# Designs tried in a protein design chat: VH-VL binders against Nicotinamide mononucleotide adenylyltransferase (POF1). Part 2

Target 1, 258 residues: Nicotinamide mononucleotide adenylyltransferase (POF1), of Saccharomyces cerevisiae (p25576)
Amino acid sequence: MKKTFEQFRKSNLLFQVLKGPQHLECQKLFVLDSSFNPPHLAHFQLLSQTIKNFKLKDTRSHVLLLLAVNNADKLPKPASFPTRLEMMCLFADYLQEKLPQSVVSVGLTVFSKFIDKDKILHEQFVKGCSADIGYLVGFDTIARIFDEKYYHPLKISDVMESFMSGSQLYCLARGDCHLSAESQLRYASDILEGKFEPVIPREWGARIHVMQNDYPALRNVSSSEIRNKLKNGQVESLKDELPLCIYDYLINNKTIFD

## First folded at step 15 (VH-VL; from g2 with light chain S29N)

Design h3
Fold by OpenDDE, fold request of step 18:
Order: C-alpha cells, then structure tokens, then sequence
Structure h3 (fold): chain C 258 residues (1-258), chain A 122 residues (1-122), chain B 106 residues (1-106)
C-alpha cells in the first residue's frame, strides 16, 4: 500500500479509485468520508441504518469510501496514509460481504473541503451520469459544512445551493459531541422551522437526516476511543466496536497509532 | 442446514430459577446475533433478550431486566438464558432465534428453535 | 409500547387468495416481517423486508407495505396454510410483534 500511495502522490492526480469499480455503476451513490482512523462498526451502522430507515434495500447502490490526502508532505497522525488505506480496503471487503447487492469502491482525493470532494466526484467518478448521491457523515462534518465562518464573505446559501439541491446528508447522532444527542436529532427540524435563517435556508432541513443509532453500544464509539482502548490493552471491549477483520488487523499491529 | 435445538425449562415455583440452553449448528455461530422470544400459551410473541455474536453486548426487555441473564459460549455453539426470581407472568414457551446476518443490528429472526415450556406456579 | 394491529381471524376458501393486514402508524416507513406458526410448532419466517421470501417459502406468499398497513398475501390457499400469522417490526427500542391472525382454510 505504501507504493500505491506514493504512486498516487507522484501522479498529480486529483482523484483515483484504488479498489473496486473505477466509475459509478448505480443510480444511488453513498459516499463515506473515510478519514477513519480506524474505521469501525458505527460507520457500517450509518450505512446500514440509512438503507433500512429509508427503505433502500431493494435499490442497488454504489458505496464509495473516500480518503482525503492533504498535506501529504507532513507525517500523518495517528496512523500513516498507507496504513489507513489498508484498513479502508479491509473495511471495503467487509462492506461488500455484508451488502452483496451493492458495489464498493475505495478512492483517494487531494481535496479536504467537502465541496471540492463533491466537485471532483461529479467530474471523475459520476462522469456526467445522473446520480442520487447520499453523503454519510458525522455530525461534526455537518456542523462544519453549515458554519458561516468558513464561507465569509460568501453566503452558505449561495455556495452550497447546487450541492444541497442534488444531495442528501445522513448522520447518526453520537455522544461526546459539542452538541447533545438530542440537539443533533433536532437539527434538521430546527432548520426546517427557520431557526438558522437566513444563514441556512429552511428547505435544506429536508435533505439532512440525523438518526438515533439503533445499536446502543455504538452510540459513543469513536476512532479516538478505539485507539485509546487499544493503547490501554482493553482489546476485549473492541469486539463489538470493530469489524472482525479490522479488529484482527489492529491486534496484530498495535503500534500503528504510535 | 441451520438448526437450533433447545433444552431446559420445566415447572418451578415463584421465586425459583431455571436455565435454558440453545445449541446451534449449520452456521458460524459467532457471526450472528441470537435472541430469546417467548409466547404465553394462547397469546402472541414477545422479545425477551438479545446477545451479540461476540457475547459482549446484551439487551433485555424491561419485563425481565435484573432477573434474566443471556450468555453464550461460542466454542460450544451454545446460548443460555438464566432466569432468576421467576414470576407467574413468566410462564411461556421460550424460543431461541437467530438474527438476520446482513446488518450490524438485526431487525428480524430467520431461524427458530423448537421452543421450551417454562411454567411458574405454586 | 408501539402496537401492531392484526385481525383476529381471516377465512379463505381453498384455492382462493387470503390477505392478512398489519396496521401501525406510518408502518410503511419501516420494514415489516411475517411469521407463520402452526399449532404446537415454532414460528417460521415467511416474508422479510416487506416482500422478500426466504428460501423454501413458496411464491404463493407475498408481502406489501404502504402507508399505515402492511399486507401478507397468500394466493391459491392450501389446507396447509392454516396457521397463526404474526407481523413484526423493529421500532427504535425493541422488536415488536403484531397481535396475530388465525387463518382458516375452508
């Protein structure tokens, strides 16, 4: 994976699929912002629960795990990009096994901003085809997307109009967030009620879906928490937080986060 | 093929204890959530307890919390239900069941054991 | 606490089509699953995720779900179809079963 990663860096490509289909093969596309370090079951649960809650089981979907490679000249922490890529590929295999009706790809991009990621996907992955795109994200990402400080002097409503008119945002509420789980769950309805106008158009509330995690044990799971448990030798408690393949990988490579 | 074979149960006085067992075969036991569901004679079905594939996560219906304990020994392909402080309203046929595989949190039960009658009476 | 309402009984003539309903508030937004239970036997999954059939279940069994009502349809009813039928959903905190319907084949 190290060679593959270096090849990408040296290629000056803005986007590249390293695993799975090179282009969109389904009408429905799910994109996971896969800066996961490590990936864990709450990420799978987000996808699973989205499919179930919105009755998309019979809809063939393409799942894209997308890793942003920014500041590649710096030493990434806590795990290296090649290591993260290895875990992403394992996670992709896991998803493919659990969701045989879907196709799974792993992609790299140099863009860190969400809007730039969306743009490059339309240009190089979707390739002008019609697509129903759902972005699976954490609430911190949603909060960042709709924080006006990142857009000054431009308005969010202007910059994100094209994106919000053609995409869905899916999120699982979680603990240890700057907002309570309750506040997270009300976020979309608050938008619909106009509580964030004129910064956030109220109609965008219909395209944001914050759900309660049906798997209670995963409600407070985070990559940071997993890394801490691993460092502390609390490996038994990770069995229901990680796919087995990721669990095994971490157990055999405990120093990857050092 | 998938098989779930139950054992245990019987007649017990109120306040007594029983332990049910469910032996699984025909599939990778540790990959599946397992469940207990009970049915009062002549009545409907009620979920009782759930346990993850690893056995680390357990869940209980409010009606049995603090009294029942679900566990599993994956090396033996067996799941258990320890029932303590039994009440008359616990009288039912208890079924072990396997959860669906595709998702991290199963919504339905695809295979069931033959059931075990538990009677709590003075 | 959530309630899935089923008719107590449904009768169908041999060779005809039986329909068993399962009512719930916005049940159409959830996946519904169906179980068949014959006297003295364990439940058997006959429909999952509204309309999918497990292996071994005949095509005569079908399911639909919309609005506030899910429906199990049994076409070309046979004597062996006489049983209790239960609908079931996951409802955010628990697995909920319907009240059950006794299907009689005449």
Amino acid sequence: as target 1 above (258 residues)
Amino acid sequence: QVQLVQSGGGLVQPGGSLRLSCAASGFTFSDYWMYWVRQVPGKGLEWVSAISGSGYSTYYADSVKGRFAISRVNAKNTMYLQMNSLRAEDTAVYYCARGEYSYAWPEYFDYWGQGTLVTVSS
Amino acid sequence: QPVLTQPLSVSVALGQTARITCGGNNIGNKYVHWYQQKPGQAPVLVIYDDSDRPSGIPERFSGSNSGNTATLTISRAQAGDEADYYCQVWDSSTWVFGTGTKLTVL
Scores: ipSAE 0.902, ipTM 0.945, lowest interface PAE 0.6, mean pLDDT 94
Fold by OpenDDE, look of step 15:
Structure h3 (fold): chain C 258 residues (1-258), chain A 122 residues (1-122), chain B 106 residues (1-106)
Amino acid sequence: as target 1 above (258 residues)
Amino acid sequence: QVQLVQSGGGLVQPGGSLRLSCAASGFTFSDYWMYWVRQVPGKGLEWVSAISGSGYSTYYADSVKGRFAISRVNAKNTMYLQMNSLRAEDTAVYYCARGEYSYAWPEYFDYWGQGTLVTVSS
Amino acid sequence: QPVLTQPLSVSVALGQTARITCGGNNIGNKYVHWYQQKPGQAPVLVIYDDSDRPSGIPERFSGSNSGNTATLTISRAQAGDEADYYCQVWDSSTWVFGTGTKLTVL
């Protein structure tokens, strides 16, 4: 993976699929955008629950595990990008096994902003199509996307219009967020009710889906939490937080987060 | 061929204890959530307990919480239900069942054991 | 807690089509699963995810789900179809079964 990562960096590519099909078009695309440090079952739960809650079982889909490497010039902490990619590939195999009717890919991008990610992904996968991209993200990411401080002096409604017009945001409420789980669950409806106008247009509320996590043990799972447990030797509880392949990888590579 | 073979159960007095067993074969046991579902004779089905593939996560219906304990030994391909402080209302046929594999959180039960009758009576 | 309501009984003539309903608030937004239980036997999954059939289940078993009602349809009813049928969903708090329907084949 180190060579693969270096190859990408040496290239002037803005986006590259490292695992899975290189060219898919006009297919429902789910994007898991995360640090994957490490990937964990809450990522899978988000995807699974999205499919279930929105009756998308019979919908052919492409699942893209996407890693942004915009700050690759800095020393990555805690796991290196090649290490994350290795774990992502293992996770992709896991997802492919669980979702045999879906296509699972691993991709890299130099873009950190969703508007930039979205542009390149639309060009790559949904060019000429009317299909929406489903972004599977944590609530912190949603909160950040809609935080006006990141857009000053521009308006969110102007900058994010193209993105929101062609995207769906899916999220599982968590207990370790700056907002209560209850507040997270009301976030979309609050937007629909105009509580965030004029900063966030009402209609965007219909494109944001915050769900209660059906898997209670995963409600507070995060990569940082997992790393902390590993650091503290609390490995038993990770069996229900990690796919077995990731669990084994971490156990056999104990220094990857040092 | 997937098989779930149950054992245990029987007649017990109120306040007594029983342990049910469910032996699995024909699949990778540790990959699947396992469940207990009970049925009062002549009545409907009621979920009782759930256990994750690893055995770390367990869940219980409110009606049995604090009294029943679900467990599994993956090396033996066996799941257990320890039932303590049994009540008359616990009288039922108890089924072990396998949860679906496709998702992290199973919604339905694709295979069932033959059932074991538990009778709680003075 | 959510309640899935089924008719107590449904009768069908041999060779005819039986329909068993399962009612619940916004059940159409959930996946519904169906089980067949013959006397003295364990339940058997006959439909999952509204309309999918497990291997070994005849094609004459079908399912649909919309609005507030899910329906199990058994076409060309056979004597062997006489059984109790239960719908089931996952709710945010528990695995919920319907009240059950006794299907009689006449």
Scores: ipSAE 0.856, ipTM 0.922, lowest interface PAE 0.7, mean pLDDT 94
Fold by OpenDDE, fold request of step 18:
Structure h3 (fold): chain C 258 residues (1-258), chain A 122 residues (1-122), chain B 106 residues (1-106)
Amino acid sequence: as target 1 above (258 residues)
Amino acid sequence: QVQLVQSGGGLVQPGGSLRLSCAASGFTFSDYWMYWVRQVPGKGLEWVSAISGSGYSTYYADSVKGRFAISRVNAKNTMYLQMNSLRAEDTAVYYCARGEYSYAWPEYFDYWGQGTLVTVSS
Amino acid sequence: QPVLTQPLSVSVALGQTARITCGGNNIGNKYVHWYQQKPGQAPVLVIYDDSDRPSGIPERFSGSNSGNTATLTISRAQAGDEADYYCQVWDSSTWVFGTGTKLTVL
C-alpha cells in the first residue's frame, strides 16, 4: 500500500479509486468521508442508520470510502496514509459483506474541502451519470459547510447551490459536538422553518438528515476514543467498537498509532 | 451446525439462587452476542439479558437488574446466567439465544436453546 | 417501555392466507423480526429485517412493515403452520417482543 500511495502522490492525480469499482455503478451513491484513523463501527452505524431510517435495505447502492490526503508535506498522525488505506480496504471488505445490495469502493483525494471533494467526485467518479448522492458526515462538517464565515464575501446560497441541488447530507447526532444532540436534531427543521434565511435557503432543510443513533453503545465511538483505549490498554472493549478485521489488524500492528 | 444446549434450572425457594448454563457449538462463539429470553408458561416472550461477544458489554431487563448476572467463558463456549434473589414472578422457561446482526447491531435471535424451566415456589 | 400489540388469535382455512399484525408507534421506522413457536418447542426465526427469510423458511412466509403496523403473511397455510407467532424489535436499549398471536389452521 505504501508503494501505491507513493505512486498516487507522484502522479499528480486529484482522485483515485484504490479498491472496488473505478466508477459509479449504482444510481444511489453513499460517500463516507473520514480520517479513518481507524475505521470503526460508528462509521458503519452512520450508514446503517441511514439505510434503516429511509428503508433502503433493498435499494442497490454504491458506497465510497473516501480519504483526503492533503498535498501538505506533513506526515499524517498518528497512522500513516498507507496504514489508513490498508484499514479502509479491510473495512470495505467488511462493509461489502454486511451490505450485499451494495458495492464498495475505496478512494483517496488531495482535496480537503468538502466542496472540492464533491466536485472531483462528479468529474471523475460519477462522470456525468445521474446519481443520488448521499454524504455521510459528522455534524461538525455540516455545521462548517453552512457557516457563512467560510464564504464571505460570497453567499452560501450561491456557492453551495449546485451541491445542495444534487446531494443529501446524513449524520448522526452526537454528544461530543459544539451543539447539544437536541439542537443537532432540530437543525434541519430549523432550516426548513427559515430560521437561517437568507443565509441558508429553507428548502435545503429537506436535504439534511440529522439522525438519532439507535444504538447507545456506538454513540460515543470515535477514532480518537479508540486510540485512547489502545493507549490505555483497554483492548478487549474495542471488540465492541470495531469490526473484527480492524480489531485484528490493530492487535497485530500495535505500533501504528505510536 | 449451530447448537445451543442448556443446563441448570429447577425448583428453588423465593430468595434463592440458581445458575443456568448454555453451551454453544458449531460457530465461533466469541463473535456473537448471546442472550437469555424467558417465557412464563402460557405467556409471551421476554428478553432478560444480553452479553457481547467479548463479554465486555452486558444488558439487563429492568425486571432483573441487580439480581441477575450474565457472563460468558469464551474458551469454554459457554454462557451463564446467575440468578439471585429469585422471585415467584421469575418462574419461566429460560431460553438462551444467539444474536444476529441487523447491520451494525444484533437486533434479533437466529438460534435458540431448548429451554430450561425455572420454578420459584415456596 | 415500548409495546408491540398483536391480535390474540388469528384463524385461517387450510390453503388460505393468514395475516398477523404487529402494531407499534412508528414501527415502520424500525426493523421487525418474527418468530414461530410451536407447543413445547423453542421459538424459530421466520422473518428478520421486516421481510427477509432465514434459510430453510418457506417462501410462503413473508413480512412487511410500514407506518404503525408490521405484518407477517403466511400464504397457502398448512396444518404445520399452527403455532404462536411473535414480532420483535430493538428499541434503544431493549429487545422487545410482541404480545404473541395464536394462529389456528382450520
Scores: ipSAE 0.782, ipTM 0.903, lowest interface PAE 0.7, mean pLDDT 94

Design h3
Fold by ESMFold2, fold request of step 18:
Structure h3 (fold): chain C 258 residues (1-258), chain A 122 residues (1-122), chain B 106 residues (1-106)
Amino acid sequence: as target 1 above (258 residues)
Amino acid sequence: QVQLVQSGGGLVQPGGSLRLSCAASGFTFSDYWMYWVRQVPGKGLEWVSAISGSGYSTYYADSVKGRFAISRVNAKNTMYLQMNSLRAEDTAVYYCARGEYSYAWPEYFDYWGQGTLVTVSS
Amino acid sequence: QPVLTQPLSVSVALGQTARITCGGNNIGNKYVHWYQQKPGQAPVLVIYDDSDRPSGIPERFSGSNSGNTATLTISRAQAGDEADYYCQVWDSSTWVFGTGTKLTVL
């Protein structure tokens, strides 16, 4: 992936598919937008539980693993972008095996802001298809998306209108978040009831889906927690937190997070 | 060719202890969560305990917490259940089982041992 | 902790279709697994993840799960299908078995 990443970095491309189909092939698109540093079972849990809870198992879906790279000439830490892309490709193969009715792509973008990612995906990946795009995100991301301070002096309603007309947000409630899990679970209905007007239009509540976390044992699984365990030599429990292919990759490359 | 072979059952008095063993073969033992499930003769199945592939994470049914201890020795391909402070209601056939993933979490039991009877009576 | 309720018994004529239910609050949001247990034997997995069959389980066995009810369906029932059947889920903190159903093939 070092060669592929360097080619992207030296190009003027804003978005590129590195693995799998180059354009949307299904009417349903799930975008998993994460650091993938590393990918882990809680990433898969969010996808699988979304498919289960919204009865999408029989719906042919396209899954896009999306990595944002900012300042393409600057090397990131902990893991380099080429290393993350290698793990994302392994994770894509894992997802394709577990979800045989789905199609999986791996993509790269220069944009860090969510609305810019959404715009470039509609322009270059969806390409005029009438797609139901679902973003798989954490609740902290939802909170930031709808926090008006990040758009000042512009209003959220002006900036997000296009996004909210063409996309959906899917999230698992977390007990360790700023808001309680109960408040998170009511978030969409609170919006529909107008509780956040005029900042957040009430009709947007139909596009936000917060789910009960059916697997709380995975709630402590995060890229940061995994990296910490590797640093401290606590590798035995990592088999319980990672797809086997990612576990094997990390064990054979223990220094990638230095 | 997955096999789970159990040993260690028998008759014990209330308050006594037993250690059950489950020897595994035909698969990479450390990759799999392992389980104990029990069944009172003529009654239904009850999950008892679980242990992760690494052995780091353990889970217990409320009825056995503090009295039973699940463990594994991956180098020996063997899982154990140490049963202490046994009560009459612990009388059951005990099965070991191999766990398998429903997508991101181990939820079901694809292979079972033959069962070992534990009888707790004076 | 939740209880998975099954009928105590179900009877089916040879060659007919049997349906065994497993009831639980919002069980459609969980993956339901099914086990067959013949007298004196260990359980055998017959359905996992609501509707998937392990290798070696005949197509006559199928499963469905929606709302508050999961169903194991055995079409063209054979004498060898006579057994106890248990549903099972993961439930937030525990692995939970249903109450069990004795299937009798007449």
Scores: ipSAE 0.421, ipTM 0.779, lowest interface PAE 3.6, mean pLDDT 88
Fold by ESMFold2, fold request of step 18:
Structure h3 (fold): chain C 258 residues (1-258), chain A 122 residues (1-122), chain B 106 residues (1-106)
Amino acid sequence: as target 1 above (258 residues)
Amino acid sequence: QVQLVQSGGGLVQPGGSLRLSCAASGFTFSDYWMYWVRQVPGKGLEWVSAISGSGYSTYYADSVKGRFAISRVNAKNTMYLQMNSLRAEDTAVYYCARGEYSYAWPEYFDYWGQGTLVTVSS
Amino acid sequence: QPVLTQPLSVSVALGQTARITCGGNNIGNKYVHWYQQKPGQAPVLVIYDDSDRPSGIPERFSGSNSGNTATLTISRAQAGDEADYYCQVWDSSTWVFGTGTKLTVL
């Protein structure tokens, strides 16, 4: 993937599909936007628990694994981004096997802000199809999306209305976030009760879904924790946190995070 | 073909100890979570213990915590249950079982051993 | 500790459809798995993830799960279907079995 990444970086492309269908194929789109450094079972848990909890098992869906490369990452070391892209492709194959009714794509974008990601996906991936878009994100991403400082001097209500009318946010509460898991679980209802008005319109709480983590053993699984275990030689416990294909990749390439 | 062959069991007095074994064949043992499930004769099934494929993670039902220890030796394709401080209430048929994933988490038991009777009686 | 309640027994005439229920609070948000156990034998998985059949389980076995009730359905009941049936879930910290149902084929 080093050469494919270098071609993207040297291009003027804002978005590119690197694996799977080039355009949306289903009425429901799930976008898993993450660093994938590496992909892990908590990423899959977020997708699978969303499908189950919102009764979408019988809905054919398109899953897009999306990696953002901002300006500071235009020349990362090959083991960083090309390695992530290789693992994302392995993870896409794993997801396709586990969700045989669904379709999986791997994509790359230059945008870090969600409003820009949403715009480029509508322009280049969805392309006028009628679609229900669900973004699968961590709570720290939800917090950033609704933090005034990233939009100042513009009001969030002015900037985000189009995004919030067409998309939904799905998140698992996590114990390793700055905000407690209980506070995260109340976030949508706090918005609906008007506790963040006028900054965040109360009706937007209906588009934000923070779920209890039904699988507490995965609650603290993170890319950072996995990288630390690999560096310290704690590799056997990683089988419980990773798809086997990702585990095999990491134990055969232990230095990619050095 | 997947097989789980159990050994151990028998009669033991209250407060005694016993070790059960479960020998696996027909699959890559280290890739699978393994389980113990028990059944009092004429009664229902009760989960007892679980161990991850690597052996790093272990889980126990509250009724056995601190008394039972699950372990595995992947080089021998064998799982064990060490049962200490046995009580009359531990009398049951004990099954080993192979776990399988419901997506990201191992939730169900796709293959079972033949069962081993443990009787705890004075 | 969640409790999964099942009827103690269910009877079905040969060739007819049997339905065995598994009740639990909001069980529709969990994946429900079903096991068949014949006298003197180990359990056998017959349904996993609410409605999926493992290899070798006939199409006559089906499952559904909604609201507070999961249901195992056995169409065209045969004498060989006479057994005990257990539902099972993962629930936050434990693996939980239902209370069990004896199916009698008349």
Scores: ipSAE 0.489, ipTM 0.798, lowest interface PAE 3.0, mean pLDDT 88
Fold by ESMFold2, fold request of step 18:
Structure h3 (fold): chain C 258 residues (1-258), chain A 122 residues (1-122), chain B 106 residues (1-106)
Amino acid sequence: as target 1 above (258 residues)
Amino acid sequence: QVQLVQSGGGLVQPGGSLRLSCAASGFTFSDYWMYWVRQVPGKGLEWVSAISGSGYSTYYADSVKGRFAISRVNAKNTMYLQMNSLRAEDTAVYYCARGEYSYAWPEYFDYWGQGTLVTVSS
Amino acid sequence: QPVLTQPLSVSVALGQTARITCGGNNIGNKYVHWYQQKPGQAPVLVIYDDSDRPSGIPERFSGSNSGNTATLTISRAQAGDEADYYCQVWDSSTWVFGTGTKLTVL
């Protein structure tokens, strides 16, 4: 993966698929945009619960695992990009096994901003198809996307119009955010009722889907918690938080996050 | 071949204690959540307790919290249920079961032990 | 705690199709699992994740789940299908079994 990553980084490419189909093969695309540091069962929970709650089990879906290659190393002690790519490929195989009706791709992009990722995916991955893109995100990401301070001096309604016309957001409510889980669950209906106008157009509420977390025991599973357990030698409990293939990879490479 | 072999049932008086055992073979025991499910004779199934593959997470039905303790020794491929402060309502056949994942969470029970009867009676 | 309601009994003529229901509030958003229990025996998994069949279970067994009702369907019923049947879900905080249905093949 080191050589493949360096070839991408030295290229003029803005986006590249490294594993799986090079272009969209299904009418429904789910994008899991994460640092994958490491990938874990809460990533899978968000995908699987979205498929179940929106009755997509009988629909062939395309899943794209997307990693941004930019200033990701500003966060605490991330694994190298080649190492994360190896884990993403293992995770893609795991997802393909668990979701045999779906297809899975692994991709890289140079863009950190959500709107730029959306543009490049429509241009280079979805191109030639009419696609419904669903982004699988945390609620804190939804809150940032719709916080006008990140767009100043531009208005969010002007910047995000193209995105909100062609894409959707899916997330699980979490109790450890500033906004309560109950308020998160009402977020889309509050938008539809105009409670955030003029900043957030009310019609955008139809594009945001906040789900009840049906598996609250997975609520505390996060990449940072997993990295801390590895540093502290608390490795046996990680079997309950990771796909087995990712667990085995981490155990055989315990210094990844040093 | 997956097998779950149970032992440790019997007759006890109210307030007494009993320990059930479930010996596993034919699979990597530490990779699987394990469960206890009980059934009052002539009645339906009731989940009792769960333990994660590592043993670090345990769960109990409200009816048994504080009285029952689930444990496992992965080196012995064995799960246990320690039952204390037993009541007449705890009389049931107790099954151990292996959990399997519905995607990211262990929801269902793909292999079951043969069951052992626990009778709580004066 | 949530209750998964099943009919107490269902009868089916030999060779006909039996349907056993499992009712619960918005059960269509949950994965439903089904177990067969013959007299004096441990339960056996017959359907998981609404409609998937474990190896060794005849294709006569099928499942569906939508709205407030999940259904176990047994086509071409045989005498050996006489048993108690239980549905089961994970419900946010606990593992929940249905009330059970006795299937009689006439």
Scores: ipSAE 0.455, ipTM 0.792, lowest interface PAE 3.2, mean pLDDT 88

